# VH-VL binders against E3 SUMO-protein ligase nse2 (nse2): the designs that were tried, part 13

Target 1, 250 residues: E3 SUMO-protein ligase nse2 (nse2), of Schizosaccharomyces pombe (q4pir3)
Amino acid sequence: MSEAQLKTSLEALSQNLLPGNQNHCSFDFQLKEIDDSIKQVIKCALVAAEIKNNECLDMLDSGIRELLDAKQRLLLMQQSVDTLANKTSENISDFENKSLLDIYTQIFKELIQEYEEKSDYGKYGTQGEYIEFKKTIWHEQNTDGSDFPSMKTFFNVMNTEEQEADEVMVYSATFDNRCPLTLQPIVHPILSTACNHFYEKDAILSLLNPTCVCPVVGCEARLQRSLLKEDEILERRLRRAQEISNLKEA
Short names: E, the ipSAE of ESMFold2; O, the ipSAE of OpenDDE; V2, 0.75 times the mean of E and O plus 0.25 times the DockQ between their complexes.

## First folded at step 7 (VH-VL; framework fv_ontamalimab)

Design c2 (from b1 with light chain S32R I97Y; at its last look DockQ between E and O 0.20; V2 from the best seeds 0.00; counts 0 for: pae E 6.5 > 2, placed apart)
Fold by OpenDDE, look of step 7:
Structure c2 (fold): chain C 250 residues (1-250), chain A 120 residues (1-120), chain B 112 residues (1-112)
Amino acid sequence: as target 1 above (250 residues)
Amino acid sequence: QVQLVQSGAEVKKPGASVKVSCKASGYTFDDYGINWVRQAPGQGLEWMGWIDPYNGNTNYAQKVQGRVTMTADTSTSTAYMDLRSLRSDDTAVYYCAREGIRYYYGMDVWGQGTTVTVSS
Amino acid sequence: DIVMTQTPLSLSVTPGQPASISCKSSQSLLHRDGKTYLYWYLQKPGQPPQLLIYEVSNRFSGVPDRFSGSGSGTDFTLKISRVEAEDVGIYYCMQSYQLPWTFGQGTKVEIK
């Protein structure tokens, strides 16, 4: 294959996968669908936990893991394309008489193998979505106000050197039911995925123009609408905290 | 097809107001912010401001602060830029451009531009 | 406000030859989230600007591979490996690190 043919083939391959493509086969579209499905699984988990349907919870657990695997696969595919493009740009002569598809496949194979070799904790234990899933179930099942345990407890990895995600640390440290902006108890919480701080929804949204720095003292996270999410389990926790506070005052 | 279609050219007197529209199609309107950028004749690009159609939040450049109002109508998927107290130095081509909120890749779709001429 | 400075302001290039445009920011555009909020736009004659590169080095959909972006912190470069007639226009760098968004002065690229 000539150099010109290689370039053309690479362009044809990469252009269909680049961000901004409106094709239903685009990575962005597929990732969005996966994210939506994950959200649905979490919602279902809340209901299943409420009615103490363990069989359903197990199915949902399997489901969210599959979704996360699918998501990771897509991300690795994207990375493989990027790697291929970079290599081609560096030295196209190295690709003479080679199939771009074969090279891509090899790159992807190595990346996916690395992922598959990870422990379940390595795959899921540090994923924000999975943590949210487990927190949702745990808080529904544990109404005594206790803190969410380490994710390692769910994977039997007590002896592992793997670090737990920062999200778990934030939840365990300081749970304040007051909004850092309004200084009042939060009624409608919204969570920043950038820094794991949460706020009164209307208060923080009014501050976004189109971005803002997290109002929590000492935090420099940049907030935008896409990084803010409503969290039903957080809302429930806040309600419970308020109820407990009211009982103590009574 | 994703596109932004702007209103036609305007000729105004100093002190008058102009309202430029930007109609969006081919995508979910409230998933993207709308930027307004202007370009004076023979000059570079100047950011004027931004609106989030979802909640109506706006941020304006200091240079046009107090004279500009950006609005968005989700029912018609149309953004508006109202510029008041027009001056000769407001003569420019005005562009609307979408910017992803959920998927942020910059200003990826632009309107065709609206020429606003301010002359005595 | 963050000041964006482009060099050169004009460039005349022989078809098939490479071109390079520099963009410097008055402060680092690297955010705590790990992203660098530098963008490149091309405005062809009589047309609105179009996105070329997002976040320093990522080509937008439909952008030819002869375009490449690089840099870090405050220093950025747009390169065209082989300039074509269709590449004529004004190139702008833009920062979206903090409001207000600001553009470079623009670099006019012409064919010799």
Scores: ipSAE 0.023, ipTM 0.547, lowest interface PAE 4.3, mean pLDDT 84
Fold by ESMFold2, look of step 7:
Structure c2 (fold): chain C 250 residues (1-250), chain A 120 residues (1-120), chain B 112 residues (1-112)
Amino acid sequence: as target 1 above (250 residues)
Amino acid sequence: QVQLVQSGAEVKKPGASVKVSCKASGYTFDDYGINWVRQAPGQGLEWMGWIDPYNGNTNYAQKVQGRVTMTADTSTSTAYMDLRSLRSDDTAVYYCAREGIRYYYGMDVWGQGTTVTVSS
Amino acid sequence: DIVMTQTPLSLSVTPGQPASISCKSSQSLLHRDGKTYLYWYLQKPGQPPQLLIYEVSNRFSGVPDRFSGSGSGTDFTLKISRVEAEDVGIYYCMQSYQLPWTFGQGTKVEIK
């Protein structure tokens, strides 16, 4: 196979595996099957919540986490194909004497290892499908108008007064709660889903433009308005924690 | 169904102004930037500017800076482009286009276009 | 401003034959986030432009697999493996690496 033919074949393979290519069935079929299964799990969760079957809810929670893991692994397989295709397009001679399968496998192992090292919150708590799963259950169980809590509460359990104080301590111990732009404690948090960093809402929104980059030192992510999400539950917790701190000092 | 529907064709004299509307439907208007792109007869595409409907922030192409104002009305999900001091070389089809979430300022949905003719 | 240069400006293709369009940028479109901000659009006769390819090589939803994009840095290519009658129109490359966003001059594709 000539160098040009190899490049063309790798480009075709990568393109056939891209999300949204309706002419290939491998990844698109599997991704659709997973998404349909997640939708069914959420429907079952509503029923299980209605009849107050907590053992079923626990099994469904485990099941949706497994489906999300499978989805992520499939996306990393696609990313590994793209990475391999890009590397060979840039310097095909480096790869002529090597098994493409072995190179692909190493790329994928590195990516999956990175995913496997994430916390459960990092894997699932930021995923829209899992958030919808928890919201569906919570709203069925809490018809008294209570606010949906922060997703972090489903990975840590604390009482109301100590939870708010501990939440402030945990945030201070695990990440800087100061806005990287204002250098002040965040009052109205907004999250960039491109890089999972928080900012003071008005500060970051005033600086957005099509070329804006995350102001966190070392972050390479471009910011986009459609990827910013307010966190009203975190805002409420931050406000409550400040009130508690003020009372303790008085 | 995501779509952008623009106002109808306009004929203007040099020195006048035109205001083109772009009505969005099928999505959360405030979450996506809106681009304006024009195309002179038989010519290519020219980016004119961008607006963030949430906060009103804009960026304009240098060629039209000072003559253009882009606004958004979130209560009606409508973006507007106001081009003033019209010249004959402003004769073009004007498009609004939405930025796509996954496409980092790639324009995934376009309006049908508004023909603006500037003639004496 | 980043200048985007397309070649050829026009091509006439026998149905079923391949077509190739080149786009060169005046500077690298590779951003520090690892993405390359190059896009391809097709404007069919009487229609607004439509997105074909995003970030160099990714097909937009509903785009047939006969379209493929490639390239890196400053040199990019759109290929149509077998041109069909519905592929007639003007193809534009576009960059969103930095403001102002700029398009190539367009390549008109016609059927012989």
Scores: ipSAE 0.053, ipTM 0.553, lowest interface PAE 6.5, mean pLDDT 80
ESMFold2 (binder alone), look of step 7: mean pLDDT 93; pTM 0.950

Design c3 (from b1 with heavy chain N35H I101F; at its last look DockQ between E and O 0.06; V2 from the best seeds 0.00; counts 0 for: pae E 5.4 > 2, placed apart)
Fold by ESMFold2, look of step 7:
Structure c3 (fold): chain C 250 residues (1-250), chain A 120 residues (1-120), chain B 112 residues (1-112)
Amino acid sequence: as target 1 above (250 residues)
Amino acid sequence: QVQLVQSGAEVKKPGASVKVSCKASGYTFDDYGIHWVRQAPGQGLEWMGWIDPYNGNTNYAQKVQGRVTMTADTSTSTAYMDLRSLRSDDTAVYYCAREGFRYYYGMDVWGQGTTVTVSS
Amino acid sequence: DIVMTQTPLSLSVTPGQPASISCKSSQSLLHSDGKTYLYWYLQKPGQPPQLLIYEVSNRFSGVPDRFSGSGSGTDFTLKISRVEAEDVGIYYCMQSIQLPWTFGQGTKVEIK
C-alpha cells in the first residue's frame, strides 16, 4: 500500500469519527434507555410516596442518582470521541505517530474528574430529572400545600453563597394539544396531578362543584381545585409552537 | 406555615348582619376551595357552603340559601362569609376550612373559629 | 342529604383502654373512582376540628398508629387501641361524596 493510500485511509477514519457521519459512534439508544428508566423511577416514586414506603424511596433515590451518573459518563465519553475526531480532522499529521487511545483516555480523564469532584448538589440537585423526582415525592407527602422548597433543602449544603441552578422542566412525552372538554387546542394548560391529564384551565375549573370526575374517557379520577396545577413552561412552549406555525403559513 | 386566621368574636342583635373574615397564608390562596362550617352551642358541625376563590363560584347549604354570601379577595388572600337577617338560632362558632390537599378530599386546614352571638 | 349517625354519643374510658365509635351513613359513600369518602375528625376542647382519618382507614399525617378506621358501604368504625389523655374531645365522622357535606352528631370521649 502506497503512502498516498495510507494518508487517504487516515483521513477517512478521522472523518468517520465526526458527529453527523453515518458511521459516527453514538450513544443515543443507550441515553434513551437511561431516560426511560428515570421516568420509570419517578413513576415508582409516586406510588412509594403514596403508600409511605420510605425504604423504597431511599432505594429509588439511590437508583436515580446512579442513572444520572451513568448518563453523564456516556455524555462525557461521546464528548471525548467528538473532541478527538475534531482534532484529528483539523490536523491529521500531528497524530500520525501517536496513540489515539492514549489521547482519548486523557481527554476523558480530565472530563470525568471534573464531574466526580462535584458535590452531590452539583451532580444531582441541578438536574431537571432529579428535581422532578423530588417534586413528585414532596407534593405527595406534603398535606398542607406549601410551595416546593429550594433544592438545596434536600442536601446538606453549607451556609455559604454558592451558585444556584434554575429549576428545569423535563418534557418527557409529546403533548396532546386538544382539551377533552372543549375539543379545541389548549391555550392555558392545567394539569391534574391525580391522573396526569391536561385541560383548558377555565373549562375544567367550571366543572368543579367542589369536585368533578375527570372528563377523559375511561378515567374515573376525582378532581378538586388543589389537584389542578398550572404549567407555565408548557404554556410558553404551546405559544412558541403556535408562533412558529403562524410564521410558516405567512 | 399554612394558616387560616379568622376575625374576632361578634355580638349582634336579631335582624343584623355579620361578616366573618378568613385570612390565608403560607400557600397559593386561589388554588384551593374554602368551606364554611358552623357549630351551635352544644351541637355538632353543620356545613354552610363553599367558594372557589379563583372564579367566585359558590354553593350554599339550603338552610342558609338567600341569607349568606361568600366572597374571596385574592389580592389579600382573604375569604369572607356574610350572614344577613340574623336570628337567635344563628348563634354559633363559624369556621373556615381549606379543601384538602392532594388525595385528602375533605378539609385539611381549619381556622380558629369566630364566635357569633345573636341576642337581644 | 346523606344522614350520618354516630353511636355512642358519649364514651367514658380509663386511660390505656380501647375505644370504638360507630358511624352509619344513609347512603353508600362509595364514589365512581372506587374510593369511599368517609372521614374522621377530632375536636379537642377549645380547638377547631382536626383531620384524623381520610378515605375510611388512612391516617392523616402525624396521627398516631393507635387510631384506626374500618368499614365499607354505609357502616364505619373508628378505633383507639389505647386511649391517652390527649385523645379527649369530640369525634365526628363526615362524608364528602355529595353536597351538602354532612357530619355525624359527634361522640364525646372523656377519661374516667
Scores: ipSAE 0.202, ipTM 0.669, lowest interface PAE 5.4, mean pLDDT 81
Fold by OpenDDE, look of step 7:
Structure c3 (fold): chain C 250 residues (1-250), chain A 120 residues (1-120), chain B 112 residues (1-112)
Amino acid sequence: as target 1 above (250 residues)
Amino acid sequence: QVQLVQSGAEVKKPGASVKVSCKASGYTFDDYGIHWVRQAPGQGLEWMGWIDPYNGNTNYAQKVQGRVTMTADTSTSTAYMDLRSLRSDDTAVYYCAREGFRYYYGMDVWGQGTTVTVSS
Amino acid sequence: DIVMTQTPLSLSVTPGQPASISCKSSQSLLHSDGKTYLYWYLQKPGQPPQLLIYEVSNRFSGVPDRFSGSGSGTDFTLKISRVEAEDVGIYYCMQSIQLPWTFGQGTKVEIK
């Protein structure tokens, strides 16, 4: 099989291996739909918490977990395709007598099994969307300004070697408050969960078509909308950094 | 329980240095900035500076600029304020206080204060 | 630096009567994020300051409902509907919109 044929086959896999093959939807489209649904669940959770509807909250909790599972599945499918593509690029001769679908299936099977073996805490307790979901409910129920408890309190995490979910993203050690695209101080930050780099929101979104490579020199992470998240802590830290910078210039 | 516990009272000579510690507990240390505020006897509150424990960013008030160093140890959840070249007008109660980033309530938790007396 | 000016500097109040403290900033404390970064603190005798009000009008945890904050832009007010003995101390307004953070002079509240 020629390199061109392999590329075409991989592209076909990326489109046809999606859940619901009848819908010619891209991975990016499906991920967006899931993200939108998650946002809706969080909004509903706020309302349910306000009216103290525990049954509804339980249903929403189940719902967001399902959505996160679906999202993870899609991401792993995408990763499987990428892995397959990389392997093909390394040694195309190894694929001449093999089914790309079989190879893909094997890669995906291994990845999904790894995910399925995770505890609920491992699956959800470290996910930003789930944390946001729980925080939304917590703060609605606790309006006195009390701190949000450890995520482990929501899971039966007893004597596990699992590390506590870090609510703080890893930022650059230099913590440059300038956008790598605009080279200006960031006003509206957005964080890449793929590489932990952050950008001016509008600038990075303008590069997505529907994906792009991280603009940070030396970073090869591929960005898409679903991997970009707003971070309130980051925003506040950047604000303080800007204040410091302004004082130095004055 | 969320709390900030400061080191004990200090008596120093002019020209000496003092290092005050502020140990945090009951919350994620690097999710909050630490501010230092002092209060001279019978006077109001004076902001001295702050540190972000996560990235080590600091800013100091002009009055203490060049004489103060704020540090934070995330492994021990402890913030430190080192003030050098002490003067009589540095006599004050020194407070540490946390500033939330995600949930911003200003300085919502304060240490008990550390009395620093500078006398010849 | 943003200058915070409180009035009055001292207030003597009969128990059960209302009290009002004004705080004015030299520039607007309204941020582009839509929040106003004005805070009220109470320092009781022999104690560290404690947060009363954050962002102009929000009562912090454990703060009685007799305390209320109001205002916008550069003019702010702390009100105590019925002053109690436990309310004795020095009240400070503070801005946190920009560094350096700055406090008002403080308002000493005493009971008659």
Scores: ipSAE 0.033, ipTM 0.553, lowest interface PAE 3.2, mean pLDDT 83
ESMFold2 (binder alone), look of step 7: mean pLDDT 93; pTM 0.955

Design c4 (from b1 with light chain L99Y; at its last look DockQ between E and O 0.22; V2 from the best seeds 0.00; counts 0 for: pae E 10.1 > 2, placed apart)
Fold by OpenDDE, look of step 7:
Order: sequence, then structure tokens, then C-alpha cells
Structure c4 (fold): chain C 250 residues (1-250), chain A 120 residues (1-120), chain B 112 residues (1-112)
Amino acid sequence: as target 1 above (250 residues)
Amino acid sequence: QVQLVQSGAEVKKPGASVKVSCKASGYTFDDYGINWVRQAPGQGLEWMGWIDPYNGNTNYAQKVQGRVTMTADTSTSTAYMDLRSLRSDDTAVYYCAREGIRYYYGMDVWGQGTTVTVSS
Amino acid sequence: DIVMTQTPLSLSVTPGQPASISCKSSQSLLHSDGKTYLYWYLQKPGQPPQLLIYEVSNRFSGVPDRFSGSGSGTDFTLKISRVEAEDVGIYYCMQSIQYPWTFGQGTKVEIK
């Protein structure tokens, strides 16, 4: 394959994968569909939990995992293309006798294998969407005001040496209503779906440029806009906690 | 077709408020943030702030902090920018522009602009 | 605030000739996530800005291949290999690594 042909092929590939392409084959379009499906699963989970349909919850759990796998596959495909493009740009001569498709396939194969070798906790336990899914079910099933447990509790992660994504601090019994940034009681809470920590809305948003590490000591979660959510349930809990505190001081 | 359609031109007096609307169509509204950028006559672009329609999160530029409120109505797929205590230096074309929150590809779709004139 | 400085502020180019615009940031635009948050926009006369390049060197959908972006850290360049009449307008670089997002002064490109 001539250098010109290689360049043309790479350009064609990149053009088809560029953002803004509304082609059904675009990564962005597919990712959007998956995200929408995940949202739907979470909504269904709320209903299933409310009516205590465990069979349905199990199906939904399987479903969201499949969706997350699909999402990850797409992201790895995208990464593979990017890697290929970078390699090609560095030295085109290295590819004169090689198929771009073969190189891509090899890159992707390595990446997907790495993903497949991860534990279930490694795949899902740190995913914001899955955390949201589990949290939704938990809060519906546990109305006693108990804190959402560590995600590790859902995956029996006792013995695996896998660098434990920092223990979503099981908010032990002391529901701290103070913002880790302002050290003041939270008035407008915003929740990280990545690590389940919550902050004063204005404070964390001021730190978000465009991403930031969770300010909670020991937490290494990366925060971004899409992972921060106002949680009405949390707000209600904080309000109740404040009311109780005020009553005790009175 | 993906598009952002803004409200019409406004003429205001100093001290008044203006509310500009930006109606989105052709895509899922809450999947993208809405930025607001203004351009004074013959000047460059100035970022004012953004809103995430999904959760209502906002960030405002310090220059307009305290005077601006950005809101989004998911039911109508419309974003609003309310600017209060208008000054002559607020005279500009105001643009809304979408940006992927999950994917940082920049502001890829822009409204046609709304001219706001502040004059005595 | 991060200051974005463009040079030149104006450029007159003969059709078919190349053009180059420089953008410098007062601090690095490389984020810890490995991305560099530099964007290029073109505002044609009487139109809203449109996205040309995202993250330094990626052409947005529909952008001709005659446009290319390069650079790293604090120094960035937009190149047009062969300027066409439709390329007339004001080009802006923008950073989004830190709030507030800031634009360069703009570079006006005209045809001779």
C-alpha cells in the first residue's frame, strides 16, 4: 500500500468517526443510545425495587452490565483508532507492508483482553452508572435512613489484590453534613456518582476545571460535570439531619 | 436537523433585565450543556457561562457573576439566560452553543445570536 | 484567568497560498487526563462562530482537510494549506481547561 493510499484510508476512517456525524455507525451515536438505555434501566430498577420484584432486578442488573460492556467496547474501539492514527502520524513507513485493519485489530485485541481480564468490580464497581443503579435500588429497599454501603459489598471483593479503587467510604453512622471543601454544613448538595461523595454545589463547581479529583481525603475519583448530580433524596436527608441537629441543640 | 434557535433582538435601558431564550431541536437536550458567549460590537468572543440541563449545574464567568442566571427547561428543550442590571457595556450579540458534557468536543452547534442593545 | 494571545491579528492572503495563525496560552493547556483543551473557531462574516478544530489537532466533522491544528503545552498553530474565498473570517483560539473559558483576540483573515 502506497503512502498516499494509507493516508487516504486513515482519513476516511477518521472522518467517519468524527464527532457530529449523525451516522448510525458513529461512535457518538451508539454511545448515546447506550446511555439512554442505561437511563431506562435505572428507571425500571426503581419501579422493580418499589414492587419488590427481585427477578426483574436481577434481569436489569444483567442488562446494565451488558450495556456497560458494550459501552466500554465502543470506547476501546475509539481508543484503538486514535492509537492507530497516532502511530501512523509518527512513522508511516513502518506500515508500508502492513494492513491498517490488522494493526487496528491487534491494538483493539490487546485493549479488550485487558478489559475482559478485569474482575466484575473492576468493570462495574467504579462505573458511575452502575453505582447509580445500585444506589437507586438500595434507597428504595432501605428506607431506614441507612447509608449506601461500599460498592465492594456487592462484589464479594474480599481477596482480590486488585488495587481497590478507594473504598467508597462507607459513610459510617456519622453522616457528615459538612462539605469537604467549605467545611460548612451543605446547603445545596451535589453528589458525585463516581465516588458517592457529596459537596456544596458552588464549591465543587468552582473546582471543576473541567475535571478535578474528588476533594475528599483519600479519594482519587475523577470528577466531571456529567458525574455530578443534584440528588433530591440526598438533599432531603441533609435537611432532615440539620433539623435533627437543631432540635438537639435546642 | 440539530439546531439552536434564539429569541429576537432586545433593546433595554440601563438597569433593566433581559432574558434570552435558546430552543434546541434535533437532539436529546439533556445530553449537552449549553454555553453562552457574547460578542460586543467589533470585539472578540467572551464566554459567560454554561448550564447542564440534566442536573441544572451552572458555572458563570466572574465578570457576570451575580447578574446572570442560566436555566434550562427540559420539557421544552429551551435554555434561558437572564442578565440583570444591564449596562452599556452589555451591548452585544449573545450566542448559545451546545457542548457535549460527556465528550469534550467543544461548542459544535451555535444559535444564530441575539442582539441586545443597552441604551439610555 | 488564562490569557490567550493570537498572532497575527490580521492576515491578508492570496487565494491558493498557505496561512498560519499562532495562539499562545499563559499556562499549559494540557490536563492530567492527557487531553489538551485548545479549540479553534471560525466566525464568517455575519454568522455565528463555528467549530474547526478540537483538542489541538482534531478536525471537526465537515471541516476541510486544508485545515490543520498543531502544538502542545502553551504554543499552538492553525494552518490553512490553501486558502479559499470561503475561509474569510475571524479565527479564534479558545481554552477550556480552566474557568472562565477564554478566547484569543481573533485573527482576521482576508483575501488579497
Scores: ipSAE 0.018, ipTM 0.542, lowest interface PAE 8.2, mean pLDDT 83
Fold by ESMFold2, look of step 7:
Structure c4 (fold): chain C 250 residues (1-250), chain A 120 residues (1-120), chain B 112 residues (1-112)
Amino acid sequence: as target 1 above (250 residues)
Amino acid sequence: QVQLVQSGAEVKKPGASVKVSCKASGYTFDDYGINWVRQAPGQGLEWMGWIDPYNGNTNYAQKVQGRVTMTADTSTSTAYMDLRSLRSDDTAVYYCAREGIRYYYGMDVWGQGTTVTVSS
Amino acid sequence: DIVMTQTPLSLSVTPGQPASISCKSSQSLLHSDGKTYLYWYLQKPGQPPQLLIYEVSNRFSGVPDRFSGSGSGTDFTLKISRVEAEDVGIYYCMQSIQYPWTFGQGTKVEIK
């Protein structure tokens, strides 16, 4: 195979990999299959919750997490193909002496590593499909009219260093930042050091007389003013995150 | 091949309504959002709104909120934009454009445009 | 609404010479997911717009390699390394980070 012929073949391959090409290989079918499977898991979760089969619910929880992981991996694989195609189409000669597979693998490893380093809350707790899964189960198990709790209550969010890492995630469009009392986005956050839950400041302070029970479902912590901590930096970050979250309406 | 084919030009009087169609072919219709963008004569592009054909969810620009209805018919792979209470400043070319729901490539395929003229 | 400001609004270029178009947004287009939602479109005379560049710098299929995008945050640039006759038209930047989606005013590129 000649050098000129190799360049022509690489140029054709690069064009076929670009999004918008008729021969572009995408994961649209596989992603739709995953979405359909997630919907089926949620339907099964309703039945499992109705008959109070907690072992089945745990298996379904693990299953939906694996489906969401697979979905994200496919999206990152597609992004890696798009990135490789764009780079090679701009300057194919820079890649003549390099393995395209090795370059793709490097691109993908960087993207997937970022995802794999997220907390379980960052991976799943901010995803609408997982939130729907938890809401479906919760409403079937809690027929007393109680409001659905914050998604953070389903994940282990513990010490100050861990809370600082979660504060980086607070600006995500999918991050749940609603007050359990007002059911509205938190504007002035205040933290209970007794149970690590956040509230709208004025709402929880108005509830104290002189103490109250934490309004989060399943939490029995008693609150008093001395256990509440304000965070002006988080307040500003939550305001920005709410503004950003309004951008990606479906 | 992927394409969007729009209905023909319309001439309307103020106060009337117009319904522009956008027929999709060559792809799975409910996997892509449909955006509507208009362009007044000699002017730039103005986004009017978006519809998700899978579930019928919509988002409309404030300027046309209350006067526009966007719909999609999955059985015919056709999106519609109905603009009511027309006024002379609605004179424009109206485009439909698809956007991937699971990808962020932007509006990658556009219809040919439908000229709507509103005059007495 | 995010205001997208293009400069210049009109550009007359000798064939084979470079062109550069600036787009500035009134707020950052960087989303917390790490992506920057900035796009470039070309509208040739009598045609609908066509996608050139997605997510700041990525060329769409069929777009010649003389087109390149760059920038971050609020400041973005589209460059054409050697303008050809088929590049004549109006170039728009567009943001999709926030509804309503908004376009720049357009930059008309003409050949001298």
Scores: ipSAE 0.005, ipTM 0.516, lowest interface PAE 10.1, mean pLDDT 80
ESMFold2 (binder alone), look of step 7: mean pLDDT 93; pTM 0.950

